# Ledger of designs, part 9: VH-VL binders against q58766

Target 1, 244 residues: q58766
Amino acid sequence: MIIMYAIGIGDNKEEVLKAYEKLKEEGIEVELIDNPKLLVDKLLDGEIDGAVRGSLSSSKVILYLRERIGKFYRASILKNPFTNGIFLLSPVGIDDISEDKNERIKDKIRIIEFASNFLKNYNIKAKVAVLSGGRLGDLGRNKVVDETIYEAEEIVEHFKGNVDIIHNGILIEEYLKDGYNIIIAVDGITGNLIFRCLGLICKIPGYGAVILSDKNVNFIDTSRNANWERYYNAIKFLIGGDFG

## First folded at step 15 (VH-VL)

Design z1
Fold by OpenDDE, look of step 16:
Structure z1 (fold): chain C 244 residues (1-244), chain A 118 residues (1-118), chain B 106 residues (1-106)
Amino acid sequence: as target 1 above (244 residues)
Amino acid sequence: QVQLVQSGSELKKPGASVKVSCKASGYTFTDYGMNWVRQAPGQGLEWMGWINTRTGDPTYAQGFTGRFVFSLDTSVSTAYLQISSLKAEDTAVYYCARHYNWDYFDYWGQGTLVTVSS
Amino acid sequence: DIQLTQSPSFLSASVGDRVTITCRASQGISRYLAWYQQKPGKAPKLLIYAASTLQSGVPSRFSGSGSGTEFTLTISSLQPEDFATYYCQQLYSWPTFGGGTKVEIK
């Protein structure tokens, strides 16, 4: 059975083609698809084994994917700068989780569950770190921060005993140093900002964003403005590369 | 007091199945993950996997997939290990052990010897 | 999987001796290491967790140290009841055990 992957090609064609050529040089079969629906259909119909959004429109591809498989979350895959492993960062979309407190908590719980299962498929034990808006010692200084702390505690309480989960405030650097591989941001804005700082400014290697749902979908969401390395890495991730 | 009490020793023939039970008491069963650890005669400890006592979701270590099944009966605070298609190399003492947030295995069952011989 | 290598595999000592057991991890595991004592026919007993935290009820003669890839269990003054097999365990990733160190009477 021939394994086939696809990368969406919209704008930013030069970078997508660079990735394509590099993959081709390595003997990796990749199809370039310029139709958002076709990309999703081929994936879900089993015509391809994995797909990367590439530079296709997010609003078109993601929306259609949501229509086909239902609600899903995303987690950005980033290389841990302190270890050789990876970590998932979620949420990373500004509207990926609810603004309502109770629903937001539920969303984060679901993210943790799906992310844990995702990592399990790669034989990686989930180590979950829940971010709040400040240090634990900052409690009482700001009402908004306090709420994030309490929310994080509530999430940890939900998973108490069974899941390797921790809340130690805003100290993401400590989480990563200790090898936590699922980082739950306070909200999508926070997560997106973390992603942009680490991935785009500091150039931490990234592999796109995976789909988190009850469906097993080999799809990597990438930015339409990404460089060729990110598209390349996304495909390499789908292939099952060794990421520590 | 916290106790994990396992079922008694088993003598089985190759190809048979065995189901070991681990009954927990003295604590809230669903607040701690349950692990299974194998120890062959004269050998070291080997982690087989664990089961989430809250969700019932099992995770098997490499080498313990297929013939090994973790399950729960939360109504009686009991975890189960089922081994099918038993082999001679499955002869070992099997332990259940709880963990809390993966910091340690603080309480263990007394172990169940499973002997597989023709 | 993360491999743990214990040394030595066997150790002969006398009552009152200072005993040191080493556990080396194939990769960094931060402080996610526990030590267990096992006597023949019995289940393992937790001694140390988080590399250096003494489990409640464990004698103070037991101590743990280390981080990253190198860890040690120390018995400051070996007692008759301490002759047993000791295992290190990492919980950084999927749990794995060291090969064990049997402490026997000299």
Scores: ipSAE 0.845, ipTM 0.925, lowest interface PAE 0.6, mean pLDDT 95
Fold by OpenDDE, fold request of step 16:
Structure z1 (fold): chain C 244 residues (1-244), chain A 118 residues (1-118), chain B 106 residues (1-106)
Amino acid sequence: as target 1 above (244 residues)
Amino acid sequence: QVQLVQSGSELKKPGASVKVSCKASGYTFTDYGMNWVRQAPGQGLEWMGWINTRTGDPTYAQGFTGRFVFSLDTSVSTAYLQISSLKAEDTAVYYCARHYNWDYFDYWGQGTLVTVSS
Amino acid sequence: DIQLTQSPSFLSASVGDRVTITCRASQGISRYLAWYQQKPGKAPKLLIYAASTLQSGVPSRFSGSGSGTEFTLTISSLQPEDFATYYCQQLYSWPTFGGGTKVEIK
């Protein structure tokens, strides 16, 4: 049985096509799909074995996917610039977690659980770092930051003892330097910004964002503004889960 | 006082099964992960894996999949190691050890000698 | 897996001696290293964690240092009760132990 993958192609066609050509050179067959719903439908209907959003609209593809399979989270797989390992960044979508405090905490807990299991499948020990909006010493200086600190502490408390988890404020650089491989952003906006800064601006290698859910969906989310390498890597990940 | 008390020594034939218990006391059982460590005679320590005491989810180290099963009975604060299809190479002292946030193994059971001999 | 290499494997010393044991990691493990003491027929005992933090109840003659890939356990003045086997352990990734260092009486 021939395994078939697909990449969504919207804007940024040149990069998607470049990825397509590179994959083709390697004998990897990929279908280009310019319809968001079709991409999702083909995947869920089993017509293709894996799908990459490519440069299709997130608002269309992700929302439709959510309609089809229910709530899910995403974790962007990025290469750690300090250790050369990988780390998962989540949430990375603006709608991935709730705006409600209690639900948001639950969402982050679920993300940590799913992400940990994901890494476990690759025989990687989860090391979780929970971000807040400021340094620990900033407590009391800003009400919004305080809330993020308390939220992070509550999450750490939930996992205390069993999970390798830490909250040390906003110091993402320290987290990454110390080899933490699950970074929990304050919210989807924060995560998305982190991704865009590190991935799209600084061009650290990435493999797209995996779906975190109890559903087995072979889908990789990618940015419409990504370069060909990210699309290429996403497909390569689907094929073999190779982190390079 | 924190204590991990393991079951007694076992003598088994090849192909048999053994179940080692590790009873915890003196602390909240579910606040610490539980690990299993093997030590063959005259050899070093070998991490076998761990079990999340909150969720019951076990993780096995490479080489300890299949025949090794971690389990819990939280009602009695006890962790279990079951080894099936025992082999002579399984002869060792098995330790349970708790960890906190993966910083260290601060408390250990006294060890359980499992001898597999024909 | 991260491999830890201890050196030496065997060490003969006298009471009062300064003893140094080295643990080298195959890759950087930051400060996620612990040291254990094990006596015959007994379970390992935690001595040091986080590379240099002394476990409560452990004599101050024990100390740990290092970061990254090289770590050291030092016993400033060896006591009779210190003759044992010592193990390093990394917890940066899935835990692994060094091969051990047996400290014997000279």
Scores: ipSAE 0.895, ipTM 0.947, lowest interface PAE 0.5, mean pLDDT 96
Fold by ESMFold2, look of step 16:
Structure z1 (fold): chain C 244 residues (1-244), chain A 118 residues (1-118), chain B 106 residues (1-106)
Amino acid sequence: as target 1 above (244 residues)
Amino acid sequence: QVQLVQSGSELKKPGASVKVSCKASGYTFTDYGMNWVRQAPGQGLEWMGWINTRTGDPTYAQGFTGRFVFSLDTSVSTAYLQISSLKAEDTAVYYCARHYNWDYFDYWGQGTLVTVSS
Amino acid sequence: DIQLTQSPSFLSASVGDRVTITCRASQGISRYLAWYQQKPGKAPKLLIYAASTLQSGVPSRFSGSGSGTEFTLTISSLQPEDFATYYCQQLYSWPTFGGGTKVEIK
């Protein structure tokens, strides 16, 4: 049985081809697929062992993936700027979690469970931090902020004694300094903005966004305009290899 | 009280094999990756690779993909390094080291001296 | 292939001296570097990770600094128990170690 990976190729062909050639030099089997539905179908039907969206359209690939596997969440994999390790930031898809408060809590609970299992499979112990919209001393100043604080406290209580989990408000820098490696954003918009600031502006190293689901989906979402190193690193991560 | 206890010194002839053990205690063995590090006489530390203790999948550093094999026995919380076709230049102290969340090596075994001479 | 070059390779010092050890990386590694201490016949012991963060239980006379390609380990006032060999390690990618700096008693 031959293990095979695929990279989606649409726009930005030069950078995808550079990644392909580098992987080929290392003896890694990669198929280039220019059809969004075919990429997803081959992955889910077991014809390939892992896939990177590459430079294919996000709207076509992600929409079809949701059609095939249902609800899923996305987590960005980033190096921790205060330790030598990595962390998962989730949700990072702007539409990953519900606007309804009770369903949103269920979504975050699922993310924590899936992300914890994901890290465990890489010999990483989960340390979970739940963000809210303010500092704990801000209670009473704004109803929306208060709601995010109460929501975070309810999530922490759900896992009480079973998971290493904390809520200390909006203080993401303290979470990262203390080595928390699953960072739960308030919502998909907040998570996406954090990712764009840390990963795209500040250039914290990362490996793309993984799929968190009750299904075993070995898929990384990447920007259609990425450099070849992003596509290369995404494949290497799917293999369980180099974090460079 | 995390501990990594390695097997004792080995004196071997060229061409033989050796198997170094590293027994872990004081933590859940499958939660942390295990690394192997070589230190030849009078030289520095050299990372040989690691083994994922949950999946059993080894990763070998460049230069260690041939005669070196990592393995596990999770029932006794033990990692193994096997070196085949021993050469004189394999003479070294071999350490196991626990990988804390891909951050650093927080606990080390005491080292196992393997001496290869005829 | 990230190479770490330590300097000096050997240093002779007295108790109470301030010592500084340099680690140079062959490419940028941001702050993903650790420092270890190794005494003769013993396994290495972690001192510093993420270039400058002191491991729990390590005396405050140890400090680390640097980013990119240049890193330093400083011992502000050398103690008798600090005579050892010191190694840097990068964790930007697959780990590699520097060649070591032996600190001996004068």
Scores: ipSAE 0.467, ipTM 0.766, lowest interface PAE 2.7, mean pLDDT 89
Fold by ESMFold2, fold request of step 16:
Structure z1 (fold): chain C 244 residues (1-244), chain A 118 residues (1-118), chain B 106 residues (1-106)
Amino acid sequence: as target 1 above (244 residues)
Amino acid sequence: QVQLVQSGSELKKPGASVKVSCKASGYTFTDYGMNWVRQAPGQGLEWMGWINTRTGDPTYAQGFTGRFVFSLDTSVSTAYLQISSLKAEDTAVYYCARHYNWDYFDYWGQGTLVTVSS
Amino acid sequence: DIQLTQSPSFLSASVGDRVTITCRASQGISRYLAWYQQKPGKAPKLLIYAASTLQSGVPSRFSGSGSGTEFTLTISSLQPEDFATYYCQQLYSWPTFGGGTKVEIK
């Protein structure tokens, strides 16, 4: 059986080609695919073993992937700035979870399950932190904050005991210091903003965003305008991610 | 009062199989994870893996894939360890131990001695 | 796998002695370390978790300290009933145990 990976190439060709050449220097052969639907089709029909969106437009690739496999969530893979490990941040798509309160709790439960299974496949024990809009002592100060706290507590109650899961409010830096490796944002907007701050402004190393679903989809989403290192790191992750 | 009670000792020939039970009482079985720990004669403790008691999903430590199977019967609050194709080196005491949020293994079964001898 | 190295492997001490057992992790594990006591023919018994938190019902002569990679279990005044083997365990990742420290009373 042939092990082959692909990177989508559209805009930003120079950076994708730099990643391609670096991988080639290391003996890693990767197919460059400039057609969004072809990239997804080759992955799903088994012609390639893993795919990175690369510099192709998300509006074509991600929508087509959704048409083929149905509902999924995304988790950003980031290096923990306080430890040698990685963490998953989810949701990071602004429309990944429902607007409805009860349905978004179910979405977050599914995200935790899929993210935990993802880490298990890499021999990583899940350690889950659920964010809310405030600290535990903030109840009664603001209706919106209160609702996020109650939501987080309900999610923790669903998993506690078997799973290492905590809600201690908004304190993401303390979770990361303590080695929590699944960080559940309040919603897709919050998760996206956290990613943009940590990954794009503060330049915390990252490996792209994985697809979380009940399907086995070996796909990493990357920014269309990423530097070559992000495309390179995404492929290295797919091959056999060394976490830490 | 929390208690984990394991099945009695077993004497087996190489190639046979064994199923060790661990019956829990005094707590809500599905609120705690269940672990299996091996201790060969005169040796230390070795984590074999665990089973999520809410979902039934097992995880096996390296070296315990294949011949070792964890399972549950939640209707009787019982976890099981099955070992197939027994080898002499499987001779050990096998413990069940529960965890909460991976903070500690606070309660242990009394251990089940499995002896594999020709 | 995170390796835990206990020292010493064996010790012999008198009743009333202060005993210190160390556990070194191959990488940082924060405070996610537990200590167990095991007497011959018995299951391990939890003494300490989170590096320094004493389990209820455990005598106060037992204490734990450390964080990161270096941890200690201390018995401030060894008693005859403390004859046992002691194990450290990390729970930062998939659990692993130290090799054990057998404590013999002179």
Scores: ipSAE 0.721, ipTM 0.873, lowest interface PAE 1.1, mean pLDDT 91

Design z1
Fold by ESMFold2, fold request of step 16:
Structure z1 (fold): chain C 244 residues (1-244), chain A 118 residues (1-118), chain B 106 residues (1-106)
Amino acid sequence: as target 1 above (244 residues)
Amino acid sequence: QVQLVQSGSELKKPGASVKVSCKASGYTFTDYGMNWVRQAPGQGLEWMGWINTRTGDPTYAQGFTGRFVFSLDTSVSTAYLQISSLKAEDTAVYYCARHYNWDYFDYWGQGTLVTVSS
Amino acid sequence: DIQLTQSPSFLSASVGDRVTITCRASQGISRYLAWYQQKPGKAPKLLIYAASTLQSGVPSRFSGSGSGTEFTLTISSLQPEDFATYYCQQLYSWPTFGGGTKVEIK
């Protein structure tokens, strides 16, 4: 069977075409699709083996994807600045997890399960760090911070023993230095802000956002305004998963 | 108090199958991951993979994805290793070993010798 | 996979000697290194985890050190019961074991 990938092409055509030509030089067949529904349908119906949103509208593609597969979470794929590996940051969509306390703990548990399975498919052992709003020594100083600490501890308790999982509070830099490759933000807002700081301001290399779901969805979300390298790297990740 | 007790040694012909059991006691079975480790005669230790004791989801090391199956029966705190289509090269001692947070393998079964010969 | 190289593969020493075994990792593994002792016909026994943390019930003559790519196991005063093969193990990624160091008492 022929392995085929697609990149969505909308407004930012020149950068998508640069990525297309580079991939073609490497013998990688990529279809350019300018219709959001067609991109999603071809992926989910098995006509293509993987898809990158490219420069198509996020609201059109993501909305239709939700209609077809239901609830999913998003994780940004970022290069770890201290190692040669990647890490997944999730949630990064502001609406990815529930507002209700008990439901958002369940959401984070599902994110950890899906992210771990995603890494396993690339032969990467999950090392999970759960963020909270403070250090453990901060208990009793602020009700909101305390709540995030207790929630993180409950999540760790769920996975204890079987999974390499830790909560040491807010210290994301220490987790990354130690090679933790699944970073669970407190909520969608904090995850989004962490991504914007690391990926958009500090320019940490990345491969777009993966879809975390109980369905097999080989899809990478990318900015419609990205340079050609991001579209190229997203396809390379779908193929091999090794920062290529 | 923590103990992992494995089933007894096995003598098998090439092409047969074998199922090794590892019965845990003295701790909460689902709080620790369960690993399988192979040691061929006179050789070192080789990690074969593990099974998540909460979910039953197995992971196999490179080279152990075809003929090797990990499973559980949590009602009796027991992990299993099944090897199908046995080859002479499968002759080894097979250990179960538990882990916590991937920090260490602190308790090991006594080992099960599987001998594959004509 | 992360490869671990142990040295020496074999050593002979007298009771009372200080013995040092080295484990080298093919890439940085921080402190995620364990040491095991295996006596003939027996299962491995955990001695040290997190590079330097002594497991409960292990004699204090055993110690571990190192971080990153270079690790050592030291037996400060070798005893007759220390005849065994010693293995290092990394747990930074999917686990791998070193090739082992067989220690014989002269």
Scores: ipSAE 0.711, ipTM 0.874, lowest interface PAE 1.3, mean pLDDT 91
Fold by OpenDDE, look of step 17:
Structure z1 (fold): chain C 244 residues (1-244), chain A 118 residues (1-118), chain B 106 residues (1-106)
Amino acid sequence: as target 1 above (244 residues)
Amino acid sequence: QVQLVQSGSELKKPGASVKVSCKASGYTFTDYGMNWVRQAPGQGLEWMGWINTRTGDPTYAQGFTGRFVFSLDTSVSTAYLQISSLKAEDTAVYYCARHYNWDYFDYWGQGTLVTVSS
Amino acid sequence: DIQLTQSPSFLSASVGDRVTITCRASQGISRYLAWYQQKPGKAPKLLIYAASTLQSGVPSRFSGSGSGTEFTLTISSLQPEDFATYYCQQLYSWPTFGGGTKVEIK
């Protein structure tokens, strides 16, 4: 049985096509799909084995995907510059988690659970680091930062003793140096900024954003403005689950 | 105060099944992950896997899939290891061990000897 | 999986001796290393965690050092009750144990 993958093609066609050609040179069968609903339908109906959003509209593809499979989260896969492993970063979208405190905590807990299970499927032990808005020593200096610290502590307390989880403030560099592979951002805005700084500016290798859900969906979310390597790496990840 | 007490020694025939229990006391059972470690006679320690005591989700190490099943009864603060289709090479002492946030295994059961012989 | 290699596998020493056991990891594990002592017919006992933190109740003659890929357990002055097998363990990834070091009386 032939395994087939698809990449969405909207704008930024040259980069998507470049990725397509490179994959084809390696004997990888990829279908280009320019319809957001068709991409999702073909994946969920089993006509293709995996899909990358490519350069299709996020609002259209993600919205329709939510309609079909229900609520899900996303985590960007980035290479750890210190350990040469990978880490998941979540949330990375402005609408990925609630603005309500209690619901946000629940969302982050769900993200950690799904992300841990995701990594386990690749025989990787989850090491979770929860970010807050400041150093631990900053407590009392800013009310907003204090809230992020308390929120992070609540999340850690929820998992403590079972999941390998830590909260040590805003020190993401220390988390990565110590090999933590699930980074929980304060919110979607913070996560998106982290992703853009590390992935787009510093050019840390990445594989796109995976779907975190109770359902197994071979879908990778990519930026509509990504270079060909991002699309290429996303497909390669779907094929082999290469975390190296 | 914290104690892990395992069930007694077992003598089984090849092909049979065994279920080892590990009863915890002196702490909140669901606050700490539980691990299983195997030690064959005269050999070293082997991590078999662990079970999340809050969710009941088990994780098995390579080589310990299929015939090995981790389970819980949280109402009596007990973890279980079941081995089916026993083989001679399964003869070993099996330990349950609690870990604290994956920093260390601080408390161990006394071990359960399982002997498989025809 | 991360492999831990202990050396030596066997060590003969006398009471009062300084004993050093080495544990090498196949890759960097930061400080996620623990040391255990096991006596015949008994479960392992935690001695040191986080590479160098002494567990409560453990004699001060035990100490741990190292980071990354090389770690050492030191007994400053061996006592009669210290003759046992010692294991290192990493918890950076899925837990693995070293092969063990048996400390015997000379």
Scores: ipSAE 0.857, ipTM 0.927, lowest interface PAE 0.6, mean pLDDT 95

